# Designs tried in a protein design chat: VHH binders against q9w197. Part 13

Target 1, 300 residues: q9w197
Amino acid sequence: RLRLQDIPALTQDHCRMRDPAEVERIINEFVIGGPERMQIVSDFDYTITKQRTEDGGAVPSSFGIFNACQSLPENFKAETDKLYHKYRPIEIDPHMPIAEKVQYMIEWWTKSGELTSGFPFDQSEIDQIASKYTHALRDRTHEFFADLQRLGIPTLVFSAGLGNSVVSVLRQANVLHPNVKVVSNFLQFRDGLLDGFQQPMIHTFNKNETVLNETSEYYDLVHTRDHIIVMGDSIGDADMASGVPASSHIMKIGFLFDHVEANMKKYMDTFDIVLVDDQTMDVPRTLLSLIEKQHKLNLE

## First folded at step 4 (VHH)

Design d15 (framework vhh_7ubx_2)
Fold by ESMFold2-Fast, scan of step 4:
Structure d15 (fold): chain B 300 residues (1-300), chain A 121 residues (1-121)
Amino acid sequence: as target 1 above (300 residues)
Amino acid sequence: QVQLVESGGGLVQPGGSLRLSCAASGFTFSDYAMTWVRQAPGKGPEWIATISSGGYTMRDDSTKGRFTISRDNAKNTLYLQMTSLKPEDTALYYCARPYTYVKHLEGFDYRGPGTQVTVSS
């Protein structure tokens, strides 16, 4: 039986747990179950990417990468910025009911789709911008994805952002391995012009509903994998694995950076592990390392 | 707002037993892990045990087999059953709500005032 006190990555002060004994229990279940029972479900923006660089610089979101493309209409960035400043405070509002927030998310995406229509666009511009931000992945993300590939663990990158940017960053960072599936909002083209986004629309509060509808073949691969690591940077990310059987064991890891003091209680109530200003994959990698170590012993 | 109040301490002979209680209020007790910590005179704080919301326990090696942590969610109460008490178990015992690994006192968002346990003949 593994003990938290013997796992240095989990005993650091920036690693917060509402229920350390439950965390220890879930880790032991993962280790006993092995890699074949595992799957990962992760957000992309500010989860796989850093919330800040080492020098304190800003990291663009997946839509931010798109907005930096030079061939976009002159007022596109100004209009999308207006939408962001209107809807982002609503999205992260801890006091607004989820049902009310959902209506605003639908409004935001509808207006974003209208702005993202009627002009030609070349994916290569996203690739050019994304190439500048492969350094903005959390430290040891390459190693994390290599661990997942080696262990054969299916990994769903489930993003309410722009999938074209997500795929570009992951591909150029050499982490988009065959076990990685990206489910996100992708650009749609009609007659050589942008025509909004492919359906279904994915926003922060409906990620749990899209796996069966959009990725039924992926679901068929993972339905026997009831040991899940969920990773996110927002409260809504915690529900990405919602609807699995009650017998499932889920480790929810939340990356907290913005408004730490104000958000701490809600993050602690929502995630099993809260990582405060931790711009690394060290905790997720530690969990995989423990699983792998036991798996190798079982193969011997 | 959050209140944790320990009771059940006292004077006991070596080899004796005590049951400590911690009454919790001001939060949904059943949703949170709870911890027992002690501090002996002139020593630093020592973590004893943590119990999850679901009843799973973590214990320090020094008290395994002698101390048992338990909870009653219907009564919002945490317990520590202490057996085979030794003079070195003399300490102020605190219940606390952890926010991180609990080997040191700063790993708690709330703790009670403590209940004194004295083991002597």
Scores: ipSAE 0.041, ipTM 0.593, lowest interface PAE 7.2, mean pLDDT 85

Design d16 (framework vhh_7ubx_2)
Fold by ESMFold2-Fast, scan of step 4:
Structure d16 (fold): chain B 300 residues (1-300), chain A 121 residues (1-121)
Amino acid sequence: as target 1 above (300 residues)
Amino acid sequence: QVQLVESGGGLVQPGGSLRLSCAASGFTFSSYYMTWVRQAPGKGPEWIATIDSGGSTMRDDSTKGRFTISRDNAKNTLYLQMTSLKPEDTALYYCAKGWHVTYPRDSLDYRGPGTQVTVSS
């Protein structure tokens, strides 16, 4: 039986837990179950990428990479900014019911799709810009993805951002291994022109079972893997593994950077492990190392 | 160092069966997803099936009932069992190291040279 006090990465001050005993129980279940029962579900923006670089610089979101492309129409940035100013306050409104917010998210994405249509665009521009941000992945992300690949653990990168940018960054960073699947919003082309986004639309409030049911082949592949590590940087990310078997053991890891004191209570209520200004994959890697160590002993 | 060598293709009559094999070397086979892809003359590549390290499979709906992907990690070998073959199954069949992304825009990580399957009466 493993004890939390014997795991150095989990005893650091920046590693917070509301219920350490529950975390300890889940870790022991993971270790007993081994790699074959494991799967990872992770957000991309500010979860696989850093929330800041070591020099304090900002990291662009997946849509931010797209917006930096030079061949976009002159008015594109101004029009998308208008949509952002209208819909972002609605998205983060603490009083509006989620069902009502969903309608506004659909409206936002529909209008964004209309703006992202009718002009030629070359994916290579995204690749050029994304190449500058391979170093903006959390420290030891390459090692983390190598661990997952070696252990054969399916890894779902589930993003409400732009999948073209997500795939480009992961590919150029050499972490888009065979066990990694990206589910996100992708650009659509018709006759050499942009034609909005491929369906279905993924937004903050549908990163859950509803979208996964539409990719049932993937769900069928992973549904027997009832030991899950969920990683995210926002409260909504905690529900990405909704729809897995009721007997599942889920470890929810939340990366908290902004307004730490104000957000701490809500993050600790939502995630099993809250990592405060931790721009590394060290805690997820530690969980994998514990699973692997026991697995090797069982094979001997 | 990655090498994938397909075998088991050939000429077969409609309704027949074939078992394709893919011998893998130069990487830790047991740790990787493996995929079968086919390409008919004058057409783009078509995904058939993917299998994870533990043996869980994802298959294309159009061939799901007739084709079965499997692996033997101890022998570093990937298999595709094909039954009820049709003329439209005529293609060069490749094994590949990798998993396709949602809405594939990219080639798979690495492909073998392929094995030809011809279904003709």
Scores: ipSAE 0.000, ipTM 0.180, lowest interface PAE 12.7, mean pLDDT 82

Design d17 (framework vhh_7ubx_2)
Fold by ESMFold2-Fast, scan of step 4:
Structure d17 (fold): chain B 300 residues (1-300), chain A 121 residues (1-121)
Amino acid sequence: as target 1 above (300 residues)
Amino acid sequence: QVQLVESGGGLVQPGGSLRLSCAASGFTFSTYSMTWVRQAPGKGPEWIATIYSGGDTMRDDSTKGRFTISRDNAKNTLYLQMTSLKPEDTALYYCARYIPTHLYEGKFDYRGPGTQVTVSS
């Protein structure tokens, strides 16, 4: 029914597809299935937030917001960044088996938890810092979340970052609607002191719906919703919906900004749609618009 | 508009000292982490040191005995004090505004044009 050539947002030069015919097929399945079969699974850092701002301001990650808090111990930032320099090269190593990488992710997580323990912390500091970054959300993010709420589409914000920061930014931006669920790493407190992070650990290699299906609440909400839009800015984000049935239709949207030429082939092999330096929600919103238009016609 | 401008580079003999400065404008300097990075001819960028908004520092092990990073928030200026300079320290030195993160690749959102340091006998 629908042809890609008739969808202006999908014909722009910055919108890349390895297989346009497959993208067209998935869009038509989404349109036929309607909003009731849809769910969204999205990364937060540099996916819901911009990879760059128009005025060139810094966009901190969810952990970056936390690390800017003044009540953290004097050496916290230095120690945390030492862990990053040790474990990040392992995380992105193209030759190391994933099973071996997982052991290093557990080690990194354990050490990060130890650093994030034994001192009091005022969570309102996260709110103060996050309030400065509500405008660092991708252009038309408010409209995107409003579309999702109007259509009744469950939206999972699935982040390997810090959920306390994610929730703060989304709440203050007025986009944390009842259909939005945040699954991320949250601070844990014991006896008024920080006690690391709540279990389970969420890292690059376990960020998928199979882990999420361990909770009855999530499974009951989404198990009949086999049409999925996945959004991310890294290769690992593409598998956030990997636990769904083989009959599912998944549209994977990747936001590519860094090292475009070097990363283009990997991103095009991984994502159905690759958006190059696109700091907007226009493509995801276009997909929702097409679904909504057909849904309204079907109600007539 | 964010702007970073380095100064203090030049030609120096082995064993000499230089102090590099980075003048920042267009943002609240005191709330950001700042870093020094260098790039030698024909080589990729090499991280030297980071100073966080709270004053904590992290330095590369190969240079931390000779190089000291500091900041003056009242002057919106970042410094790199270099001592016992070696020919292998010859590089273009950049300051950058740093976004720290432990789960995502650390990013420099703004980098200055750099100041050239040449160590030659």
Scores: ipSAE 0.000, ipTM 0.182, lowest interface PAE 13.4, mean pLDDT 83

Design d18 (framework vhh_8k46_1)
Fold by ESMFold2-Fast, scan of step 4:
Formats: sequence, C-alpha cells, structure tokens
Structure d18 (fold): chain B 300 residues (1-300), chain A 124 residues (1-124)
Amino acid sequence: as target 1 above (300 residues)
Amino acid sequence: AVQLQASGGGFVQPGGSLRLSCAASGFTFSDYAMGWFRQAPGKEREFVSAISGSGYSTYYADSVKGRFTISRDNSKNTVYLQMNSLRAEDTATYYCAAYRSVYHPLTEGAYDYWGQGTQVTVSS
C-alpha cells in the first residue's frame, strides 16, 4: 500500500487536499488497476498551457491566438471583444444559477458564430502564431505526453476554446501523439468561406458525456477505462468525466493561480488535488510513474 | 451508404511519380475535409496530407512537404494526391479518409469515413 507521506510531490506546500485519505485511496486503486484501466481528460487553456510564463509574459488563450490573425475582418477583434465583455461577467458570476448561465453561453456562442462567417481564412495564420507559444506549455508537458504514449493511456484534450489553435500548439510542440484526441470548437467552412463553428458547441458548463456521444470511435477506445485523471483550471472542468460507470475512480486535479485565498475553499471542495501556482506537470507525472512502477513489477 | 474508393497506386522506381485518386459518394463532399494516410507493413498508420472542404487549406507531413501535392475537385467528388520524387520509404498502402471538421487531420481516430487502400511500391 502506498502512503501520501512517501510521495514527495504530494507533500509540498503548494499541493492542497481537502481529503488526503481519499486521495491516497484513489492512488492505490490506480496502481492496482494499471495503465490499461487509465484514461486522461484534460482542459487545454491554462491547464496544459501555463497560467504565467517564467518571465511574466502573457499566455494567450486558444481564441486569443485566432484573434491575433491578420486576415480577420477589420472590426472582428472589436466585435468579439464586445461579446467577451458582455458574457464573461455572466460566465464567472458566483450567484447566477448554472442553468441561466448556460442560456447566456449559447447566446454568446451563436453570436460568435455569426461573426466567424462569410469570409475566407487560412489556417496557416493560426499555425504561425501558435508556433510562438509552444514554450508556454507547463514544464515537463513533453515528458508527460511521452509517458502517456509509452503507457498506452488515451488522452482527451477537452477544451471550450478553439480546437484549431489547440491542435496547432500541440502538434508544433511534438506532443500530439496517436493516443491524444482533441474535442473542442473547430472552425467550419462552406463553399470556401468560414461558416461559424462545428456543432455541438462546447462551453464551460457542457463539458460532459453528452458532447462526447458524437465520437463513438473514441468511446470504443475508453469505455473499459474506469480510472480517470481529470485536469483543469476552472470549477467547470471538474465535471469533464461525467457519465462514467459506478465502479470508476476519478482523480480531479485543479490548477489554481489567481485570487488564491478567495478561491481556495471552492477549489478544495471541487478538486481532489489543488495545485497552487504550480506551472509544471510534476504531480500528474508522479501519478503515472507510480502506476508504471507497479505495472513493471507485475510483468516480472 | 458512404463510400471512399482509392485508386492510382502501382509500382514505380525511385524519383518517379504517381497520382492517387479518391472518389467519394454518399455524403456532401464539399462539407468534409479529406485526408491521406499510409501504412507500411509492420508499422502504424501515419498521416500524409489533408485538404479542407473548400480546398482553401492544405496540410502535409514533414516527410512529404515539397514532393506531394493534395488537391480536390468538388464537382467530381474526388480528392487527389500527386506524388513526385518518390522514395523507397514512401512504399505503403495509401488510404483516403473524410472528416466533417476542417481540423484535427493528424489524428487517425478523428476521421469519420475510411476508404479501402491502394498499394504504392517504390523499388528499383
């Protein structure tokens, strides 16, 4: 039996747990089950990418990369900024019921699709901008994805951002291995022109099994994998693995950076492990190393 | 019923050229991105090239950039792969595939429909 006190990465001050005994229990279940029962479900923006760079430079979101493209219509940035300033305060409002927030997210996405229609666009512009931000991935992200590929663990990058940017960054960082699938909002083209985003729309409050029902091939890959590591930087990310079997063991890892004191209680209530200003993949990698070590012993 | 029929493979010497075709039926062709993948014996399938539904955006694996050109004719429901300066390592079964999304062409599992392959052999 593994104990938390024997895992240095989990005993650091920046690693917080509401229920250490439950974390320890889940880790031991993962280790017993081995890599073949594992899957990863991760957010992208500010989860796979850093919340801050070493020099304090800004890390753009996946939509931020798109908005920086020069071939977009002259007022595109101004119009999308108007939508952001209208809907973002609603998205993060702690007092508004989630069901009401969902209606505003649908409205925001519909209007964004209307703005993202009727003009030609070249994906190479996203590629050019994304190439500047491969170094904005959390420290040891390359090693993390290499570990997952070596262990044969399916990895779902489930993002409410722009999938075109997500894929571009991951590909150029050389971490978009065959075991990695991206489910996100992708640009749609019709008759040579942008035609909004592919359906269904993915927003902060609908990252769940209903959206994943569109990908039966991925379901066949993961339906036997009831041991799950969920990674995110927002409260909504904690539900990305909804709809799994009752026998499932889920480890929810939350990356917390801003307003730490004010947000700590909510994050500790939502995630099993809360990582405060940790711009690395060290904790997720430690969980994989424990699983791999036991797996190798079992094969001997 | 959805069908993707790949053709144009064959035997060619190093430095030669071949043009592959993939004829599609059963769906609105212009709404789908089209990709080419290849698989050599004992190896995993790997991405070769992709083209958006409109033909506006094209993508190539580093190993084929400058040698292969992907194109499509939406009036004929056909995607093409022009292969120039062929090398022994290009020897593989080539598959065409369709994806509703204009992106994620590098990931095999993202493609909705797959055709039967066409064999390309580059040898002296």
Scores: ipSAE 0.000, ipTM 0.146, lowest interface PAE 16.1, mean pLDDT 83

Design d19 (framework vhh_8k46_1)
Fold by ESMFold2-Fast, scan of step 4:
Structure d19 (fold): chain B 300 residues (1-300), chain A 124 residues (1-124)
Amino acid sequence: as target 1 above (300 residues)
Amino acid sequence: AVQLQASGGGFVQPGGSLRLSCAASGRTFSEYAMGWFRQAPGKEREFVSAISYSGGSTYYADSVKGRFTISRDNSKNTVYLQMNSLRAEDTATYYCAASPYHIYTTRPSDYDYWGQGTQVTVSS
């Protein structure tokens, strides 16, 4: 039986838990179940990417990478910034009912699709911008994905951002292994011109509804995998694994950087582990190492 | 994993039409973006066209825009390339390829699975 006190990565001041006993219980269930019962579900923006660089520089979101492309119309950034300033306050409003917020998310993405239409665009521009941000992945992200690939753990990168940018960053970092699946918003083209985004639209409040169909081969890989690590940087990310069997054990890891004091209570209520200004994959990797160590002992 | 088999190539006169087919095996076909590439003797493989996993997005090289149409039938696990108004410079071995990343790219290195190719010769 593992104790939290014996796991140095989980006893650091920046690693916060509302219920340490429950975290300890879930870790022991993961260790007993082994890699074969594990799957990962992770957000991308500010979860796989850092919330800040070592020099304190800003890290662009997946849409921010797209907005930096030279082929976009001169007014594109200004128009998308107008939409962001209108809809972002609604998205994060703690008092508005989710059903009402969903209607505004549909409006935002419909209007974003209209702006992202009627001009030629080449994926290579995203690739060029994305190549500048491989250093913006959380420290030891390469090792984290290598651990997952070695252990055969299916990994879903589930992003409400722009999948073209997500895939570009992961591919260029050499972490887009065969066990990694990206579900996100992808650009749509018709007759060589941009035509908005491929359906369905993925936003903060429908990430659980756009999950893979049970008839897909991904479901065949994960339906026996009821031990889940969920990783995110926003409250909505905590629900990415909704709809799993009652036998499931879910460890929710939240990366908190902005307005720590104001957000701490909500993050502690939502995530099992809250990592404050931790720009590394060290805690997720520690969980994998504990699972792997016991698995190797069981095979001996 | 997916296995790809390209077919439909042949001899055609300039101005003629040809339809290439790429048949895939396995349940994962509908989750892969598909591309067509071609290679003439002594040249590197060049991008021709691509289609997203859902069929909702298509992309074409400038040299084939308006003449070629890519489509897919996920119920038949097949992607098609309809080639119209063929020119002598379209002569090449045509390859279909699958990208597991659920997006298409113009880069051959981003495609993990390749068909064996089908020869297209445009000549009198």
Scores: ipSAE 0.000, ipTM 0.274, lowest interface PAE 13.1, mean pLDDT 84

Design d2 (framework vhh_8ghr_2)
Fold by ESMFold2-Fast, scan of step 4:
Structure d2 (fold): chain B 300 residues (1-300), chain A 123 residues (1-123)
Amino acid sequence: as target 1 above (300 residues)
Amino acid sequence: EVQLVESGGGLVQPGGSLRLSCAASGFTISSTYEIGWVRRAPGKGEELVARISSYSGSTSYADSVKGRFTISADISKNTAYLQMNSLRVEDTAVYYCARVPYSFHYRTALDYWGQGTLVTVSS
C-alpha cells in the first residue's frame, strides 16, 4: 500500500489536496489495476501548454494561433470580434440557466463557422506560427507522452479550442504518437476554400465524454479502461470524463496559476490535486511511474 | 494548397456502375494521410462509405455498400477511386472525397474535403 507521505512529488507545498485520503486511495487502485486499465483525458490550452514561459514569451491559445494568421480577411477579424462581444457576456452570465446559455453557444458557434468559410487558407500558416510554441509545452511533456506510449495508455487531448493548432503544436513537438487522439474543433476545407468547422461542435457546456460517441473506434478502445487521469486548467475540464461508469476511479488534476487565492477553494472542491504555478508534467509522470514500477515487478 | 478534386459522377440506371476519382494535391496519399469517401443524400446526414490506407492496403466499408463498392488508390498518380457496382436508388447522393489523418484521429476523422460529385441513380 502506498502512502502519500512516501511520494515526494505529492508532498510539495504547491501540490494541494482537499481530501488526501481519497487521493491516496485512487493512487493505490491505479497501481493495483496497472497500465491496461488506464486512460488519460487532458485539456490542451494552458494544461499541455504552459500558463507562463520562463523567457516571458506569451503563450497563445489554439484560437490565438489561428487569429495570428496574416491571410485571414479583414472582415473575419471584425465580425468574430462582434460575435465575441455579443456572446461572451452570455457565456459567463452567472444567472442565466445553462440550457438557455447552450442555445446561445450553438448560435455563436454556427455564426463563427459561417464566418470561417468562403476564402482560401493554408494550414501551413498555422504550422509556421505553432512552430514558435513547441517550447511552450509544460516541462517534461515529451517524457510524459513517451511514458504514455511505452505503457500503451490511450491519451485523449480534448479541447474546445482549435484542433488544427493543437495537432500542429503536438506534431512539431514530436509527441503526437499513435496512442494520442485529438478531439477538438477542426477547420473544414471544400474545393480549396474554408468551409467552417467539422461537426460536432465542441463548446464550453458540451465538453464531456458524451460527444465522443462520434468516435466509436476510440470509445471501443477505452470502455474497458476505468482508471482515468483527467488534467485541466479550468473548472469545466473536471467533467471531461463524467460519462464513464460509476465504478471508475478518476484522478482529477487541476493546474491553477491566475488569481490563486480567489480560486483556490473552488479548484480544491473540483479537482483531487491542485497544482499551483507548476509548469511541469512532474505530478502526472509520478503517477505513471508508480503504476509502471508495480507493473514491472508483477512481470518479473 | 491541400486540395481534393472529385470526378466521375453522373446519372445511372439501377444496377449500373460508376467509378469516382479523387485527385489529391498538396500531400501524398500514404499511411499518414488516408482517403475516405463520404456521401450526403437529400435530407440525410453524412455517411462514411469507404476508407483506404495505401500503406497497409487496409480498406473498410459501410454495411450499406459492402460487397458493391470498392475503394482503391494509384500511388503513382496520387489518386483514389471508388468503384460503385450494382447501384440502387438509395445510393443517390453527393459523394465527397476526404483526407483522413492517421496519427491523431485514428481512422475516423476527416479534415480536407473535395467539392463533391453528384451521383443520381434513376430509371
Scores: ipSAE 0.000, ipTM 0.403, lowest interface PAE 10.6, mean pLDDT 84

Design d20 (framework vhh_8k46_1)
Fold by ESMFold2-Fast, scan of step 4:
Structure d20 (fold): chain B 300 residues (1-300), chain A 124 residues (1-124)
Amino acid sequence: as target 1 above (300 residues)
Amino acid sequence: AVQLQASGGGFVQPGGSLRLSCAASGFTFSSYDMGWFRQAPGKEREFVSAITWSGGSTYYADSVKGRFTISRDNSKNTVYLQMNSLRAEDTATYYCAARHYLPVTYSEDEYDYWGQGTQVTVSS
C-alpha cells in the first residue's frame, strides 16, 4: 500500500489536505483499479491555465481572449463589462438562494448572447490572441496531457467560459488529443453572422454532469470509469462529477490563489487536495505516474 | 465562418468504390460528432453513418452496414466515408453534418452545422 509520507509531491507545504487518510485511501484505490477505470474532469480557466504568470501578471479567461478580438463592435467590451458589474455581485452573493441566483445567471447569458449576435466575426482572431497564451498553461500541462493520451484516460474539459477560446489554446499547445473532449459555451453562426451561443448554456450553477444528456456519447464512453480526478479553481468546480454513481472514488483537486487566508477553510472543506499558488500540473501528474507504475508492474 | 466542405463524389458503376471527404473549418472539430446524410431527388434526407468526436464509436444505417466505413482525422479536421460495393440505390447528394453534446441521432434537426453536399451517381 502507498503512504502519503512517501509521495514527495503530496508532502510539500503548499499541498493542503483536511483528511490525509482519505486522500491516501483514494490514491490506493486508483492504483489498484488502473488506468481503465480512470477519467479526468477539469475546469479550463485558471485550472489548465495559470492563475498568474511568472512575473505576477494576470492571465485572461477564455472570454477575455474573445473580448480582446479587434473585429468585435466598438462598444462590445463596454456592454459586456456593464453585464459583469450587474450580475457578478449576484453570482457571489452569500445570502441569496442558489435557485434565485440561477434565474439571474440565465438572464446574464441571454443578454450576453444578444450582444454576441448580428455581426460577422473572424474566428482566426481568437487563434491569434490565444497563440500569445499557450505559455500561460500550467507548467507541465503538455506532459500531463501526453500522460493521459498514453494511458488512454478520457479527459473532459468542462468550462463555463468560451469553448472556441478553450479549443484554440489547447490545439495550439498541441494537447487537444483524441481522448480530450471540450464541453463549454460555443459561438453559433447563422448566414455568416454571429448568433449567440449554442445550447445548452453552461454557467457556474449548472456545471455538473447532469447538464449533459445521460445517453450522450460522452456518458457512454465514461460510464464504466468510476475513478475520477476532478480539477478546478473555484468551489463550484468540485461538483463537475456529481452525476456519477455514489460508489465512485473521486479525487477533487482545487487550485487556490486568491485571498488564501479567507478562502482556505471553504476550499479544504470542498476539495480533497488544495494546492496553494501551485502553477504546475505536478500533483495531477504524480497521481497518474503512481497509477502507471503499478499498471506496468501488473503487465509484467 | 463555419464551413463543411464535402468532396469526392462522382460517377461510378455498380460494385465500384468512392471515398468522400468532409473538411471542416470555423469550429472546434475535435469536440463534435460527425455524420453523413444523403438525399435522393424527391425523397427525404436519410441518415447514412456517424462517428463520435474521438472516433471511438461508429454507427451505420442498415442499408450501408458492411459496405461503408466512416473514419475521421482530428489533426486534419476531416471526416471520411469509404463507400464500397456501391448500388444504384446509393445514388444521392451526400451531406456531412456536425453535432455537439447529444447522443448520436438520425434526426437532422439535432445537427448544428451542415455542408453543401457532394453528388454520388451509381449507374451503368
Scores: ipSAE 0.000, ipTM 0.134, lowest interface PAE 21.1, mean pLDDT 83

Design d21 (framework vhh_surovatamig_d1)
Fold by ESMFold2-Fast, scan of step 4:
Order: sequence, then structure tokens, then C-alpha cells
Structure d21 (fold): chain B 300 residues (1-300), chain A 121 residues (1-121)
Amino acid sequence: as target 1 above (300 residues)
Amino acid sequence: EVQLVESGGGLVQPGGSLRLSCAASGFTFSEYWMSWVRQAPGKGLEWVATINQDGSETDYVDSVKGRFTISRDNAKKSLYLQMNSLRAEDTAVYYCARYPTHYIRSGLDYRGQGTLVTVSS
């Protein structure tokens, strides 16, 4: 039986848990179940990428990488910035019902699609910019993805950002292994010109199994794997694996950086483990290490 | 260049059947996963069904399982949706759509103009 007190990575001050006994229970279930029952569902922006770099360099979001491309129309950045200033306050409004917020998210993405239409664009521009930010992945992300590949654990990168940028960063960082799948918003083209984004649009309030149940490829990832590690940096990320069977065991890991005191209660209520200003994959890697250690003992 | 043209929509009574068709052009149809998506009045876009390159794999949203069948004819470059036991809740504009087929699992690449299906007494 593993105890939290015997796992150094989980006893650090920056590792917060509302219910340590429940975390301990889930870890032991994961260890007993082995890698065959495991899957990972992770956000990308500020979850696989850092919320801050040690050298003080900026970490752009996946859309930020796109917005830095030189071939975009003259007013593109100004127009997208106007949409951000209108819709971001609505997105984070604590009093507006979620159902009403969803309608505004659909409106935001529709207007963003209209701005992202009618001009030619080359993916190589995203690749050039993304190449500068492979260093902005959380410390030991390469090792984390190598662990997942070695253990044969399906890894779904589920992002409300821009998938063209997500894939580019992961590929250039050499972590886009065959067990990794990306579900995100992708650019679409008509007659050689940009034509907005592929549907359905993924936003903060629809990152859940309803959107993911689009193809047999997602079903294959979840069909026999009811032990799930969910990783995210925002409250909405906690629901990325919702709707799974009652027999499932889900460990929700939340990366908290902004407005720590104000957000702590809600993050503690939402995630099983809250990592405060932790720019590493050390906690997720520790969980995999415990699973792998037991698995090797069972094979010997 | 890439074109997807839907047909077969119309007014049907509850319990009725319709067969939607989609004619594809401007790309190698047999190399792509294809999907049907729909948008009901006043609602967002909903995925309905997906089919792989050779038709050996299909997937459906729970509400249509057992009632709808997605199929394709690569020689005719056509995608189909056979809709049986139609319900008022199935009323929507139905779109034919293309998915990328490589390791990236993404949403729709291209979407057609849509065909309206109205299920009403």
C-alpha cells in the first residue's frame, strides 16, 4: 500500500490537495490497474507549455504563435484583440450562467473565423515561430512523453487553442510519438485561401467527451482505459474526461499560477492535486513511475 | 477546389426515412475520413457520424445509434447517411465534412453547404 508521506514529490509545499486520502486511494488504484488501464488527457496552453520561463522569456499561447505570423492581414491582430477584450470578460464572468456564456463563446469563435478567412497562408510560418518555443515546454516534458510511449499509454492533447501551433511545437520538440493524439481547433482552407476553423469549435465550456466522441479513434483511446490522468491550467480543463463509467478512477491535476490566493479555493474544489507555480512534469512523472515500478515487479 | 455538395434533405413525418448524399470533388476522396455533422435550429454544430477511408470503421453519436447508417462509395466519390426512425429532434441542417487521416485527430477540414431535414407531423 503506498502512502502519500512516502512519495516526496507529493509532500512538497507547492503540491496542494483538498482530500489527501482520496488522492492516495486513486494512486493505489492506478498502481494496481497497471499501464494497460491508463490514459492521459491534457490541455496544451500553459499546461504542456510553461506559465513562465526561468529566463523571463514570453510564452505565447498557440493562437499567439499564429498571431505572430508576418503574412497575416494588416489589421488582423488589432481586430482579434478587439474580440478578446469583448469576450474574455464574459468568459470569466462569475455571475453569468454557463449556458449564456456558451452562446458568447460561439459568437466569439464565429467572428474569429470570419477574420481568419479570405487570404492565403502557409503552415511553414507557424513552424518557424513554433521552433523558437520548444524550450518553453514544462521541465522534463520530453521525459514525460518518453515515459508514456514506453508504457504504451494513450495521450490525448485536448486544446481550445490552435491545433496547427500545438502540433508544430510538439513535433519540433520530438514528443509527438504514435501514442499521442491532438484534438484542437485547426485552420481550414477553401480554394487555396483560409476559410476559418474546422468545426466543431472547441472552447473552455465544451472541453468534454461530447466533443471528443467524434470518431472511432477517440473511442479506441477510452474503451478499455478507465484510469485517467487529467492535466490542465484552467477550471474548464477538469471536465475533459467527464462522462466516463462510474468504475473509472480519475486524477485531476491543475497547474495554478495566476491570482493564487483568489483562485485557490475553486482550484482545490475542482482538482485533486493543485500545483502552485510548478513549471515541471515531475508530479505526473512520479505517478507514472509508481505505476511502472509495480508493473515491472509483476512481470518479474 | 475542394467541394462537398449535399442532397436528399426534405420534410418527413416522424418515423420516416431519408437518405442524404454528398458528392465530393477536388481531392482524392478515398484517402480521407468523412463525417456528417448537423445544426438544429438555435443550437450549435453537432457531430453525427464518421467513416474511415475504406468504410471498415464507423462511429455515431449515441442519439442516432441503431437508426442512422453512414456509408461511402469511393468509386462514385460519394458519402451517404441513411436515416431511419426519424424523430422531431433530428430536425437540422446536415453537412458533409472531411477529416484529416494522419496522426492528428482534428475536427473537420472542409464542410459542404448543407441540406435541410425537417421532421414534423
Scores: ipSAE 0.000, ipTM 0.123, lowest interface PAE 16.7, mean pLDDT 83

Design d22 (framework vhh_surovatamig_d1)
Fold by ESMFold2-Fast, scan of step 4:
Structure d22 (fold): chain B 300 residues (1-300), chain A 122 residues (1-122)
Amino acid sequence: as target 1 above (300 residues)
Amino acid sequence: EVQLVESGGGLVQPGGSLRLSCAASGFTFSSYDMSWVRQAPGKGLEWVATIKYDGSETDYVDSVKGRFTISRDNAKKSLYLQMNSLRAEDTAVYYCARLGYHVPYTSRFDYRGQGTLVTVSS
């Protein structure tokens, strides 16, 4: 039996748990079940990407990468920046009820679609900008995705951001392996012009609705995989795997950087593991390492 | 209902050849880039080759360049993989796969078939 006290990555000050005994129980269940029962569901913005770089610089969101493209109309960046500064604080607000936040996400989506229409655009511009931000992935993200591919663990990147940017960053970072699937908001075109986004709208508070149902092709990859690691930076990310059977074992990892003192209680109530200002994949990698080590012992 | 049905796998000696086929139905075949992906025993999925929707471009993993040829027949809704100079390391289940609307060439697929086993053994 594994004990938390014997896992150095999980005993650090920045690794917080409301219920260490429950975390220990889930880890032992994952270890017993092995890689074949595992799947990953992860947010992208500020989860796979850093919340800050080592020099303290800002990391653009997937929409921020799009906003940096030069073919966008005059004032497009200024208008989208206004929307971001209005709605992002609402999205991450620890005190606002989720039902109220959903209405603001719908407003943000609608206004963003209106701005993202009626002009020509080429995906290669996103690729050019995204190439500058492969270094903004959490430390050891390449190793994390390599571990997942080696272990054959399906990985869903479920983002309320812009899927065109998400795919571009992952591909250019050489981590978009065959076991990785991206579900996000993608640009829509009509007659060679942008026409907003493909539906349905994905925002942080509805990411739980269509991911793991029996009618999707993704279900065929994951229906036997009832051991799940969920990773996110927002409260709504904790529900990305809510459609799975009650018999499932889910480890929810939350990356907390914004408003730490105000958010700590809510994050600890929501996530099994809360990582405070941890810009690495070391904790998720440690969980995979423990699973792999036991799996190898069982094959001997 | 999207369906991809592979055929043509079997046992072959090192240095031999096989031609894999994939019959597609349930979608507009000529509108999608198509790939072959394989899984060796005890290993993860590995992308092998991709062909553009109109057949104008092909791409291959380095280990098969010069040995494998991907092709398609849009009128017959069929995808092919001609495999020459086969090696023991090519032993795998081979899957016909459809690339999604926004999927990069070397990474993943929306749908795949049930697979066809290729065993390269003396």
Scores: ipSAE 0.000, ipTM 0.123, lowest interface PAE 15.3, mean pLDDT 82

